# Designs tried in a protein design chat: VHH binders against Uncharacterized protein YNL108C. Part 18

Target 1, 262 residues: Uncharacterized protein YNL108C, of Saccharomyces cerevisiae (p53929)
Amino acid sequence: AIENIYIARHGYRSNWLPKGPYPPPPTGIDNDVPLSEHGVEQAHELANYISKLDVKPEMIFSSPFYRCLETSKPTVEALKIPLYVDRGVGEWYKPDRPIIPEPATHEVMSKFFPSMISPDWEPSIIPSNKGETEEDIFERCHKFWPVFIDRVERKFPNVKTIMIVTHAATKSALGMNLLKFSSAKEPIDNKGTFIRNGSCAIDKFELVKGENESIPFEEREWKLTMNGNTSFLTNGEEMNWTFMNAFEAGSDADIKARRAAE
Short names: E, the ipSAE of ESMFold2; O, the ipSAE of OpenDDE; V2, 0.75 times the mean of E and O plus 0.25 times the DockQ between their complexes.

## First folded at step 6 (VHH)

Design v20 (from a20 with Y102F Y103R K104S; framework vhh_7pa5_2)
Fold by ESMFold2-Fast, scan of step 6:
Structure v20 (fold): chain B 262 residues (1-262), chain A 125 residues (1-125)
Amino acid sequence: as target 1 above (262 residues)
Amino acid sequence: QVQLVESGGGMVQPGGSLRLSCAASGFTFSSYWMSWVRRAPGKGPEWVSTISSGGSSTSYADSVKGRFTISRDNAKNTLYLQMNSLKPEDTALYYCAKVQPFRSSGTWYSHFDYWGQGTQVTVSS
């Protein structure tokens, strides 16, 4: 049974820098933006941090978007673990967004990340190509978990620890579903604490011991033991996002609003 | 198959204007960044301008800043280049291209993919 799940957000995006010009996406695809040099540094700091943990991930499941693959690369190289792409942990796009981008194919991703992406993994769920409401992405992550964990446990029965590299909204929705909440907008405790989603922030979820080894995934209990940890980053937490924000995480509108608030 | 068809070129006097169009087919035009590239006789290709998939970000070569405007109509799968205050040195074949940037040795480069047949712009008296 899987005992530990790390969930990390991608690093600082190239279009988040205060001054352009910004590079076009490596794939040419809308919103498939790469990390900034700062984001690449964060990805290396994340890899260094993970390499020093007592419980290390044995494999990574990444969103197909370039920023998530780029964030994963230093960890893959440091730990020499396999990486699979699962579209089910892909980015959230609202239905009213003019373009709902389809991510790059395995062939295209492999050109940018040679020898990194394992080909033997089908998506556990495919996000709607018409966009998603807040309720839709929460439901996508609700449906993702039992399919995903069953496939991981069947294919890799000896694996205890995995890592998912994803996006802010998806990270919140995945975590809140693991904790059995009904919405991504709820606090996780009675003090008003929310899951933290800074760039390269990492969560850790641990299986609660006792009977969980013999019951279906949907009935297992999880505890959050790291909440959006960024203590290992030189600049700490940057670009935190929650569903209380007015705009999609890391969108041009989000960045413009953050700069105006400075 | 991917096709790009440029049009709108012609002969214009210095100081004149032309509007180039590029009709795209065979791919989801609205999802890709697009560029204009030109080739003057006896010279290699020179990048002119790039526009993001949604049109919110544009960039221009120093030689054309303030004179040229790139735009797109995603509903019509069409890219445009409005050229004002044309100079003899703007004389070239103009190509529409998909942008495929890549990273090498820490530096970003642009690869221009699926160049069309081009449209000739001649600026002379």
Scores: ipSAE 0.000, ipTM 0.339, lowest interface PAE 13.5, mean pLDDT 87

Design v21 (framework vhh_7pa5_2)
Fold by ESMFold2-Fast, scan of step 6:
Structure v21 (fold): chain B 262 residues (1-262), chain A 124 residues (1-124)
Amino acid sequence: as target 1 above (262 residues)
Amino acid sequence: QVQLVESGGGMVQPGGSLRLSCAASGFTFSSYWMSWVRRAPGKGPEWVSTISSGGSSTSYADSVKGRFTISRDNAKNTLYLQMNSLKPEDTALYYCAKVQPYYSGTWYSHFDYWGQGTQVTVSS
């Protein structure tokens, strides 16, 4: 049974740098942007941090987007663990977006990340190709968990610790569903704390109840023991995002608003 | 030795068409994504279009969408750019560029090799 779940956000994106021009997506797919050099450094810092933890992930499930695969690579190399792609932890795109990007195929991803991506995993859920409202992404993550955990536990019955590498909105929705909240806009405690989503920030969820595989996922209780931890990063927390923000995480509008507020 | 040789440039009137070609040698062309990049006099390089190794994915700069089409012939190790409805603003030296699979730094470092370029001049 799964006892520990790490959830990390990808590193600093190339299009978040204050000066362009910005590189085209390596895959040619709209919004499939790579990490900046700074983001790559953050990914290495994350891998170094994870390699020193007492409880290490035994496998990674990544969003199909280039930035998440790139963020995962140093950890895959440091721990020698398998990585699977699950579209169910992919990026959030609003319905009014002119183009809802379809992520790269396994063939394309494997050309950019040779020998890294395991081929034997089907998506637990596929995000709508028409975009998602805030309610839609929360519901996607609600439906994701029982399907995903059942498949992981059936395929890998001896695995206790996994890591998911994803995006800010998806990370929040996954975590809030795991903690059994009804909305991503609720605080997690009586002090007004929200899940923190800086670039390369990592959450840890630990199983409180349901310590055997016979207990249905819906009956399991989870505790958040790391909330968007960035203490291991040289520059600390950067690009934090929550559903209280006005714009999509990491969008051009989000970046413009952040720079205007500086 | 990696070589990219562009051809097909020339002078054309506004509204005209040109087809650029890039002959690649010295590497396994069919394994790499390829791009077209242009540079107008006195300006820095501007990305134009990218095509995946198998040709299944293409992307275009907003300034050329609907007018330019990128394609490739892996059997001939050749990259193409069909340019229609040309505008004076399209006047530039056009480069064929080999896309770096893993890259860091500035966007022009994303291309690990550039050709010599072919001049496109759009004027009456």
Scores: ipSAE 0.000, ipTM 0.135, lowest interface PAE 17.4, mean pLDDT 85

Design v22 (framework vhh_7pa5_2)
Fold by ESMFold2-Fast, scan of step 6:
Structure v22 (fold): chain B 262 residues (1-262), chain A 123 residues (1-123)
Amino acid sequence: as target 1 above (262 residues)
Amino acid sequence: QVQLVESGGGMVQPGGSLRLSCAASGFTFSSYWMSWVRRAPGKGPEWVSTISSGGSSTSYADSVKGRFTISRDNAKNTLYLQMNSLKPEDTALYYCAKVQPYSGTWYSHFDYWGQGTQVTVSS
């Protein structure tokens, strides 16, 4: 049974730099933006950090978006572990967004990341092509977990540790569902602490109860032992996001608002 | 200069009601999520409730759900907390807090909290 789950946010996006012009998405897909050079450096620092951990991921499940695949690449190379794409951990888009981007196909992703993406993994859940409210993404992650864990444990019965590479909103919704909260807007303790979502920040969840594969996901208990850890990054925590932000994580509007607040 | 001034506290009997107000100045109030935080004597701060900048989203500590209602009037730069069915354990200093969206916590550092308003629930 899975005993450890790492969840990391992608690195610093190219469109987060204070000065353009910004590169177009390599795939041509709206919002499928690559990492900045700084983000690539963060991805290498993350891989170096993970390579020194006592408990290392045995496989990665990534969002299909370019930035998450790019963030995963140094870790795949350092640990020589398989990477699968699961659309269920994809980006959050609000329903009022004019276009909800459809992520790249396996063929297109494999063109940009040759020999990195393992075949034979079906999405555990597919995000709505009409966008999601805050309640919708929380419910997507609620439905994701039991399907995803069951499939991982059936296909890879000897795997104990996995890593998910995703986006700020999805990372919060996944973590809050693992901890059995009813909303991503709740604090995780009585001190008002939230899950931290800086670029390349990594969470660790450890199984407390339910080590036997026959125990249903709903009966398993998880503990958060790393909360958005960025201590290994040269520049520390950058671009933290929570559901209290007015704009989609890392969007141009979000960046503009952050610059104005500085 | 950022200022938050709480008012509306007082002494009430169990089961009573109070409405707290927080007058904000020195920043664009309508652009920030706001919280109520309380501190009982000798205890650390406890988050009570948060409201989004436009008022469309609210959240509450489990201990106050169904009894307290957070609201705001952006035209008046004022945050409110309607407290019903008050219990002795609600006795605390209540602070208005400007939420730092990038910090990942429900409440601001001490400097953004006002003087607080005392709520005492006793017979």
Scores: ipSAE 0.000, ipTM 0.221, lowest interface PAE 14.5, mean pLDDT 86

Design v23 (from a20 with Y102L H111P; framework vhh_7pa5_2; at its last look DockQ between E and O 0.01; V2 from the best seeds 0.00; counts 0 for: pae O 14.1 > 2, off the site)
Fold by ESMFold2, look of step 7:
Structure v23 (fold): chain B 262 residues (1-262), chain A 125 residues (1-125)
Amino acid sequence: as target 1 above (262 residues)
Amino acid sequence: QVQLVESGGGMVQPGGSLRLSCAASGFTFSSYWMSWVRRAPGKGPEWVSTISSGGSSTSYADSVKGRFTISRDNAKNTLYLQMNSLKPEDTALYYCAKVQPLYKSGTWYSPFDYWGQGTQVTVSS
């Protein structure tokens, strides 16, 4: 049974650099932006950090977006563990966008990342192609967990530790659902703490009560033991985001607002 | 299901003009950045130009800057390349591409064959 879950956000995006021109998305898909060189460096720092942990992930489940696969690659190579793509941990897009990007197919991404993406994994849930409100993505992540964990435990009964590589909004919604909160806008303690979602930041969730294959996922209790850790990154925490932000994480509007505040 | 059909090529004198078209189907054209790629005789693929999904950002290879103009009509699912002041070195089979070409170690490549049969442009006296 799964006892440890790491959740990481992708590294620094190429279009977050102060000056362009920026590379086009390799897949051609709008918003399927690759990492910057800095973001690739963060992904290597993450892999090095993970490789020295006592409790290491035994497999990765990644968002289908290019930047998440790029972020996962150094860890896959360092630990020699399998990676699967699950659309259920994909990006959050608000409903007012004129076009909601859909991720590249397994076939397309496998050509960009040869030998990296394992076959035979169906999405646990497919995000709406009409965009999602904050309530919608929270509900998507709520539905994701029981379907996903049941399949992981049935297919990989001896695996205890997994890692998910995803996006800021999805990471926050996934974590808040594990902790049994009713929205992503709540603090996780009485001190006003929120889950931290910097680029390449990593959470760790640990199962509190002992493993039992007969315990429904909804009855299991999880504890956040590592909150958005960026201590291993040369520049520390960058691009942290929460649902209190008026803009989609890392969007042009978000970047413009951040630059104006500097 | 994905189809890209290039047209508008032909023979033209140096200094002449041609307008290439690419009819797209089987995907949501307006959500993709699109590129033109060319392959000259005996050469590998060479990136020519890229346009963003909404058309607001364009880029060009140095060899074609100021002579070629990429554009798109999202209502008609069509990509265009206006080629002016054509030179013999522009002779190539021209493809439109949904998956963007990558530059690595001194060469252009794409991990996919998501371009059509292409349209031949021949610039000769």
Scores: ipSAE 0.256, ipTM 0.669, lowest interface PAE 4.4, mean pLDDT 90
Fold by OpenDDE, look of step 7:
Structure v23 (fold): chain B 262 residues (1-262), chain A 125 residues (1-125)
Amino acid sequence: as target 1 above (262 residues)
Amino acid sequence: QVQLVESGGGMVQPGGSLRLSCAASGFTFSSYWMSWVRRAPGKGPEWVSTISSGGSSTSYADSVKGRFTISRDNAKNTLYLQMNSLKPEDTALYYCAKVQPLYKSGTWYSPFDYWGQGTQVTVSS
């Protein structure tokens, strides 16, 4: 059974920089923006951090978007572990967004990341092409976990530690579901603590109950033992986002609002 | 029966101040952490602040930090939110919320189990 789950957000996006021009998405897909140079540096720092952990991920499941694959790449190279793409951990898009991007195909992504993406992994769940409400993304993640874990345990019965590389909203929703909350829009404790989702921030969840894989996912209990750790990043936490924010994480509106607040 | 009743809301100009109150009943107020949450028009709820049962620990959202102060009077079963330097973006319905501690797998988690009706705060020129 899976005993440890790392969940990390992608690195600093190119379009988060204060000044343009910003590079177009390499894939040509809307909102499939690459990391900035800084983001790539963060990804390397993340890899370095992970390489020093006592409990290391044995495989990575990444969002199909370019920035997540970029974020994953240094870790894959450092640990020499396999990477799979699961659409179920893809980006969150609100229904009122003019365009709901679909990620590039495996074929396209493999051109940018040769020999990095392992084939033969079906999506655990596919995000709605009509966008998702906050409730929808939470539900997506709720449905994602039992399907995903079952598949991982079935295909890789000896694997105990995995890493997911994803986006802020998805990271939050995934984590909150592991902790058996009913929403991602509430603190995890009475102090008002939220799951922190800075760029390349990493969470850790440890299995407390349900060591037997025959136990349904719903009966398993997890503990958050690392919350949005960014201690290994030179610049610390950047671009933290929670569902308490008014805008989609990393969106133009989000950036605009942040800049206005500075 | 748990009851939370907010008051003190109103309309103020930018830079103004308001003090919200929440009268609590139906539970041992002094034993529970309390929070303020707000909902702006067209937006989801936003956590604002939390205070420990005894008042020794407080936390704030970044958006209100330095401007808002949460406090409580356990003898009066009342929660307060002092709001200074108010901004238009602070316009929202403000709720008092009771924190319900949950112990799961060796860790304490805290959802809000009760909310008040809310008090309207409008910041406008």
Scores: ipSAE 0.000, ipTM 0.224, lowest interface PAE 14.1, mean pLDDT 90
Fold by ESMFold2-Fast, scan of step 6:
Structure v23 (fold): chain B 262 residues (1-262), chain A 125 residues (1-125)
Amino acid sequence: as target 1 above (262 residues)
Amino acid sequence: QVQLVESGGGMVQPGGSLRLSCAASGFTFSSYWMSWVRRAPGKGPEWVSTISSGGSSTSYADSVKGRFTISRDNAKNTLYLQMNSLKPEDTALYYCAKVQPLYKSGTWYSPFDYWGQGTQVTVSS
């Protein structure tokens, strides 16, 4: 059975820099934003940190968005582990967004990341092309886990540790579902602690109960042992986001609100 | 499946104007940044202008700044290039692209090409 799950947020986006002009997305797809140079440095710092852990990921499952693939690349290179793309850990877009962008195809992603993306992995769940409410993304991640874990354990029965590279809202929804909360807006303890989602922040979840892969996901118990760890980053935590924010993570509105609050 | 059809080219005298159109189909036009690229006789392709998916951000090559205006109509899946104060040096076949070519060391590079058939612009007296 899977015993350890790392979940990391992508690095600092190019459109988060204070001044443009911002580069067009490499794929041309709206919101398929690449990392800034700073974000690439964060991705290298994350890879260096992971390479020194006692328990290392044996494979990565990445969101199809360019920033998540770019964040994953240094870790793939450092550890020589396979990377699969799963649309089920893709970005959150609200239903009132005029267009919900379709992520790049495997063919297109492979042109930008040659020899990095392993074939033969079907998405565990596909996000709605009509956008998602807060309840919808939480439910997507609820449905994602049992399908995803079953498929990983059937295809890779000897794998104990995996890493997911994703987005702030998705990272929170995935983690809160692992901890069996009913929404992403609950604190994880009686002290008001929330999952932290800085750029290149990494969570670690460890299995407490359910060490046999024959045990259904719903009966397994997990504990959070790293919460949005950014201690290894030169600049520490940046661009933290939670569902208590009103705006989509990393959107222009989110950035404007952060700057206005200073 | 992806199709880009350019139109609106023609022959004009120096100082004249033309409006180019690009009709897009086979993809969700409103989700893509779009560009105009031109190829003059005996030269390689030259990037002209880019517009963001929502139309809020535009950029131009130095050779056309102040003379050309890029715009889009997402409801009609159409990209436009308004060309004013045309010069003989603007004579070229004009293409629209959903992937912006990058100019590096005298060569345009792109991982893939979604350019249309092009539309000819000739500026001469």
Scores: ipSAE 0.181, ipTM 0.619, lowest interface PAE 5.2, mean pLDDT 88
ESMFold2 (binder alone), look of step 7: mean pLDDT 80; pTM 0.794

Design v29 (from a20 with S53T S57T S59Y; framework vhh_7pa5_2)
Fold by ESMFold2-Fast, scan of step 6:
Structure v29 (fold): chain B 262 residues (1-262), chain A 125 residues (1-125)
Amino acid sequence: as target 1 above (262 residues)
Amino acid sequence: QVQLVESGGGMVQPGGSLRLSCAASGFTFSSYWMSWVRRAPGKGPEWVSTISTGGSTTYYADSVKGRFTISRDNAKNTLYLQMNSLKPEDTALYYCAKVQPYYKSGTWYSHFDYWGQGTQVTVSS
């Protein structure tokens, strides 16, 4: 049974830099933006941190977006673990966005990340190509978990620790569902604490109720033991986002609002 | 399945104008950045211009900046290149292409694939 789940957000995006214009995305796909050089450094710092943990991930499941694959690469190389792509942990796009980008195919991703992406994984759930409301992304992550964990445990029965590399909104929705909350906008405690989603921030969830694989996933209890940890990053927490923010995480509107506030 | 068909070329005098079109099919046009690339007689391919998915971001080669305008109509799956103040040096076969840039060691590189026969532009004396 899976006992430990790490969930990390991708590193600092190239379009978050103060000055554009920004180069076209490597895949040519809308919003499939790469990391900045700073983001690549964050990804290396994350890999170094993970390599020193007592309990290390045995495999990575990444969003298909370039920034998440790029963030995962140093950890894959440091730990020599397999990486699978699962569209179910992909980016959140609102329904009013002019276009909802389809992520790159396995063939295209493999061109940019040769020998990194394992071919033997089907998506646990596919995000709507019409976009998602806040309720929709939360429900996607609710449906994702039982399908995903069942498939991981059936295909890899000896694996106990996994890592998911994803996006700010998806990271919050995944974590809040794992903790059995009904909304991504609830605090995780009675002190008003929210899941932290800085660039390259990492969460850790540990299985609390140890009745083994014999109980359904829906009955398992999880505890958040690491909340959006960025202590290992040279610049600490950057670009934190929650569902309380006015704009989509890392969108042009989000960046413009942050710059105007300076 | 994927098809790009260029049109709108022709012969024009220096200082004249032409509008090129590229009809795209077999893929979700609105989800991709698009480019114009040209090949002059006896020369290799030269990148001309690139446009973002929504049309808000454009880039131009220094040789055409201020004279050419790239645009797109996602409802019609069509890419355009408006060419003004044409020069003899603009004589070339023009191709539309899906942008295939790649990132290595902190620097962006680009590679272009041609999927049509192109459209000939001749600017004569």
Scores: ipSAE 0.013, ipTM 0.480, lowest interface PAE 8.0, mean pLDDT 87

Design v31 (from a20 with S57T S59Y K104S T107R; framework vhh_7pa5_2)
Fold by ESMFold2-Fast, scan of step 6:
Structure v31 (fold): chain B 262 residues (1-262), chain A 125 residues (1-125)
Amino acid sequence: as target 1 above (262 residues)
Amino acid sequence: QVQLVESGGGMVQPGGSLRLSCAASGFTFSSYWMSWVRRAPGKGPEWVSTISSGGSTTYYADSVKGRFTISRDNAKNTLYLQMNSLKPEDTALYYCAKVQPYYSSGRWYSHFDYWGQGTQVTVSS
């Protein structure tokens, strides 16, 4: 059975810089933005941190969005582990957003990340092309876990540690579902702590009960042992986002509100 | 199937104007940045202009800046190129393209997917 799950948010986006012009998305797809140079630096710092951990990921499952693949690249290169794309850990887009982008195909992603993206992995779940309410993304992640874990354990029975590279909202929804909460807006403890989602922040979940794949996912118990860790980053935590924020993570409105508050 | 169909080309005298159109189908047009690319006789493809998915950001090659205007109508799945003050040097086949740009080392780079024969623009006296 899988015993350790790392979940990391992508690095600092190019469109988060104070002034443009901002680069067009490498894929041409709306919101498929690349990392800034600062974000690439964060991705390298994350890879260096992971390479020093006692328990290292044996494979990565990434969101299909360019920023997540770019964030994963230094870790793939440092550890020489396979990377698969799973649309089920893709970005959250609200239904009222004018454009709900469909991510790049495997062929297109492979042109930008040659020899990095392993074939033969089908999405565990496909996000709605109509966008998602807050309840919808939480439910997507709820449905994702049992399908995903079953497929990983069936295909890779000897793997114990995996890493997911994703987005702020998805990272929170995945973690809160793994801990068996009913909403992404609940604190994880009696002290009001929430999952932290800075750029390149990394969570660690460890299996407490359910070492055997015959135990249904719903009966397994997980413990959060690392919450949005950014201690290894030169600039520390940046761009933290939770479902308590007024705007979608990393949207223009979110960035404008943050800069006004600073 | 993904298709891009260019139209609006023709013959015009130097100083004249033409408006090119590109009808897109088979993909969610509003989700993609789009470009115009041209190929002059005996030369390789040359990027002309790019527009963001929502239409708020545009880029132009130095050779056409101030003379050409790129625009789009997402409700009609149509890309446009308004070409003013045309020069003989603008003579080329014009293609619309799903742009795949990337930014590296302070420079913009682009890869293109385009379809069919394009639309011919000839500027001569």
Scores: ipSAE 0.014, ipTM 0.530, lowest interface PAE 7.4, mean pLDDT 88

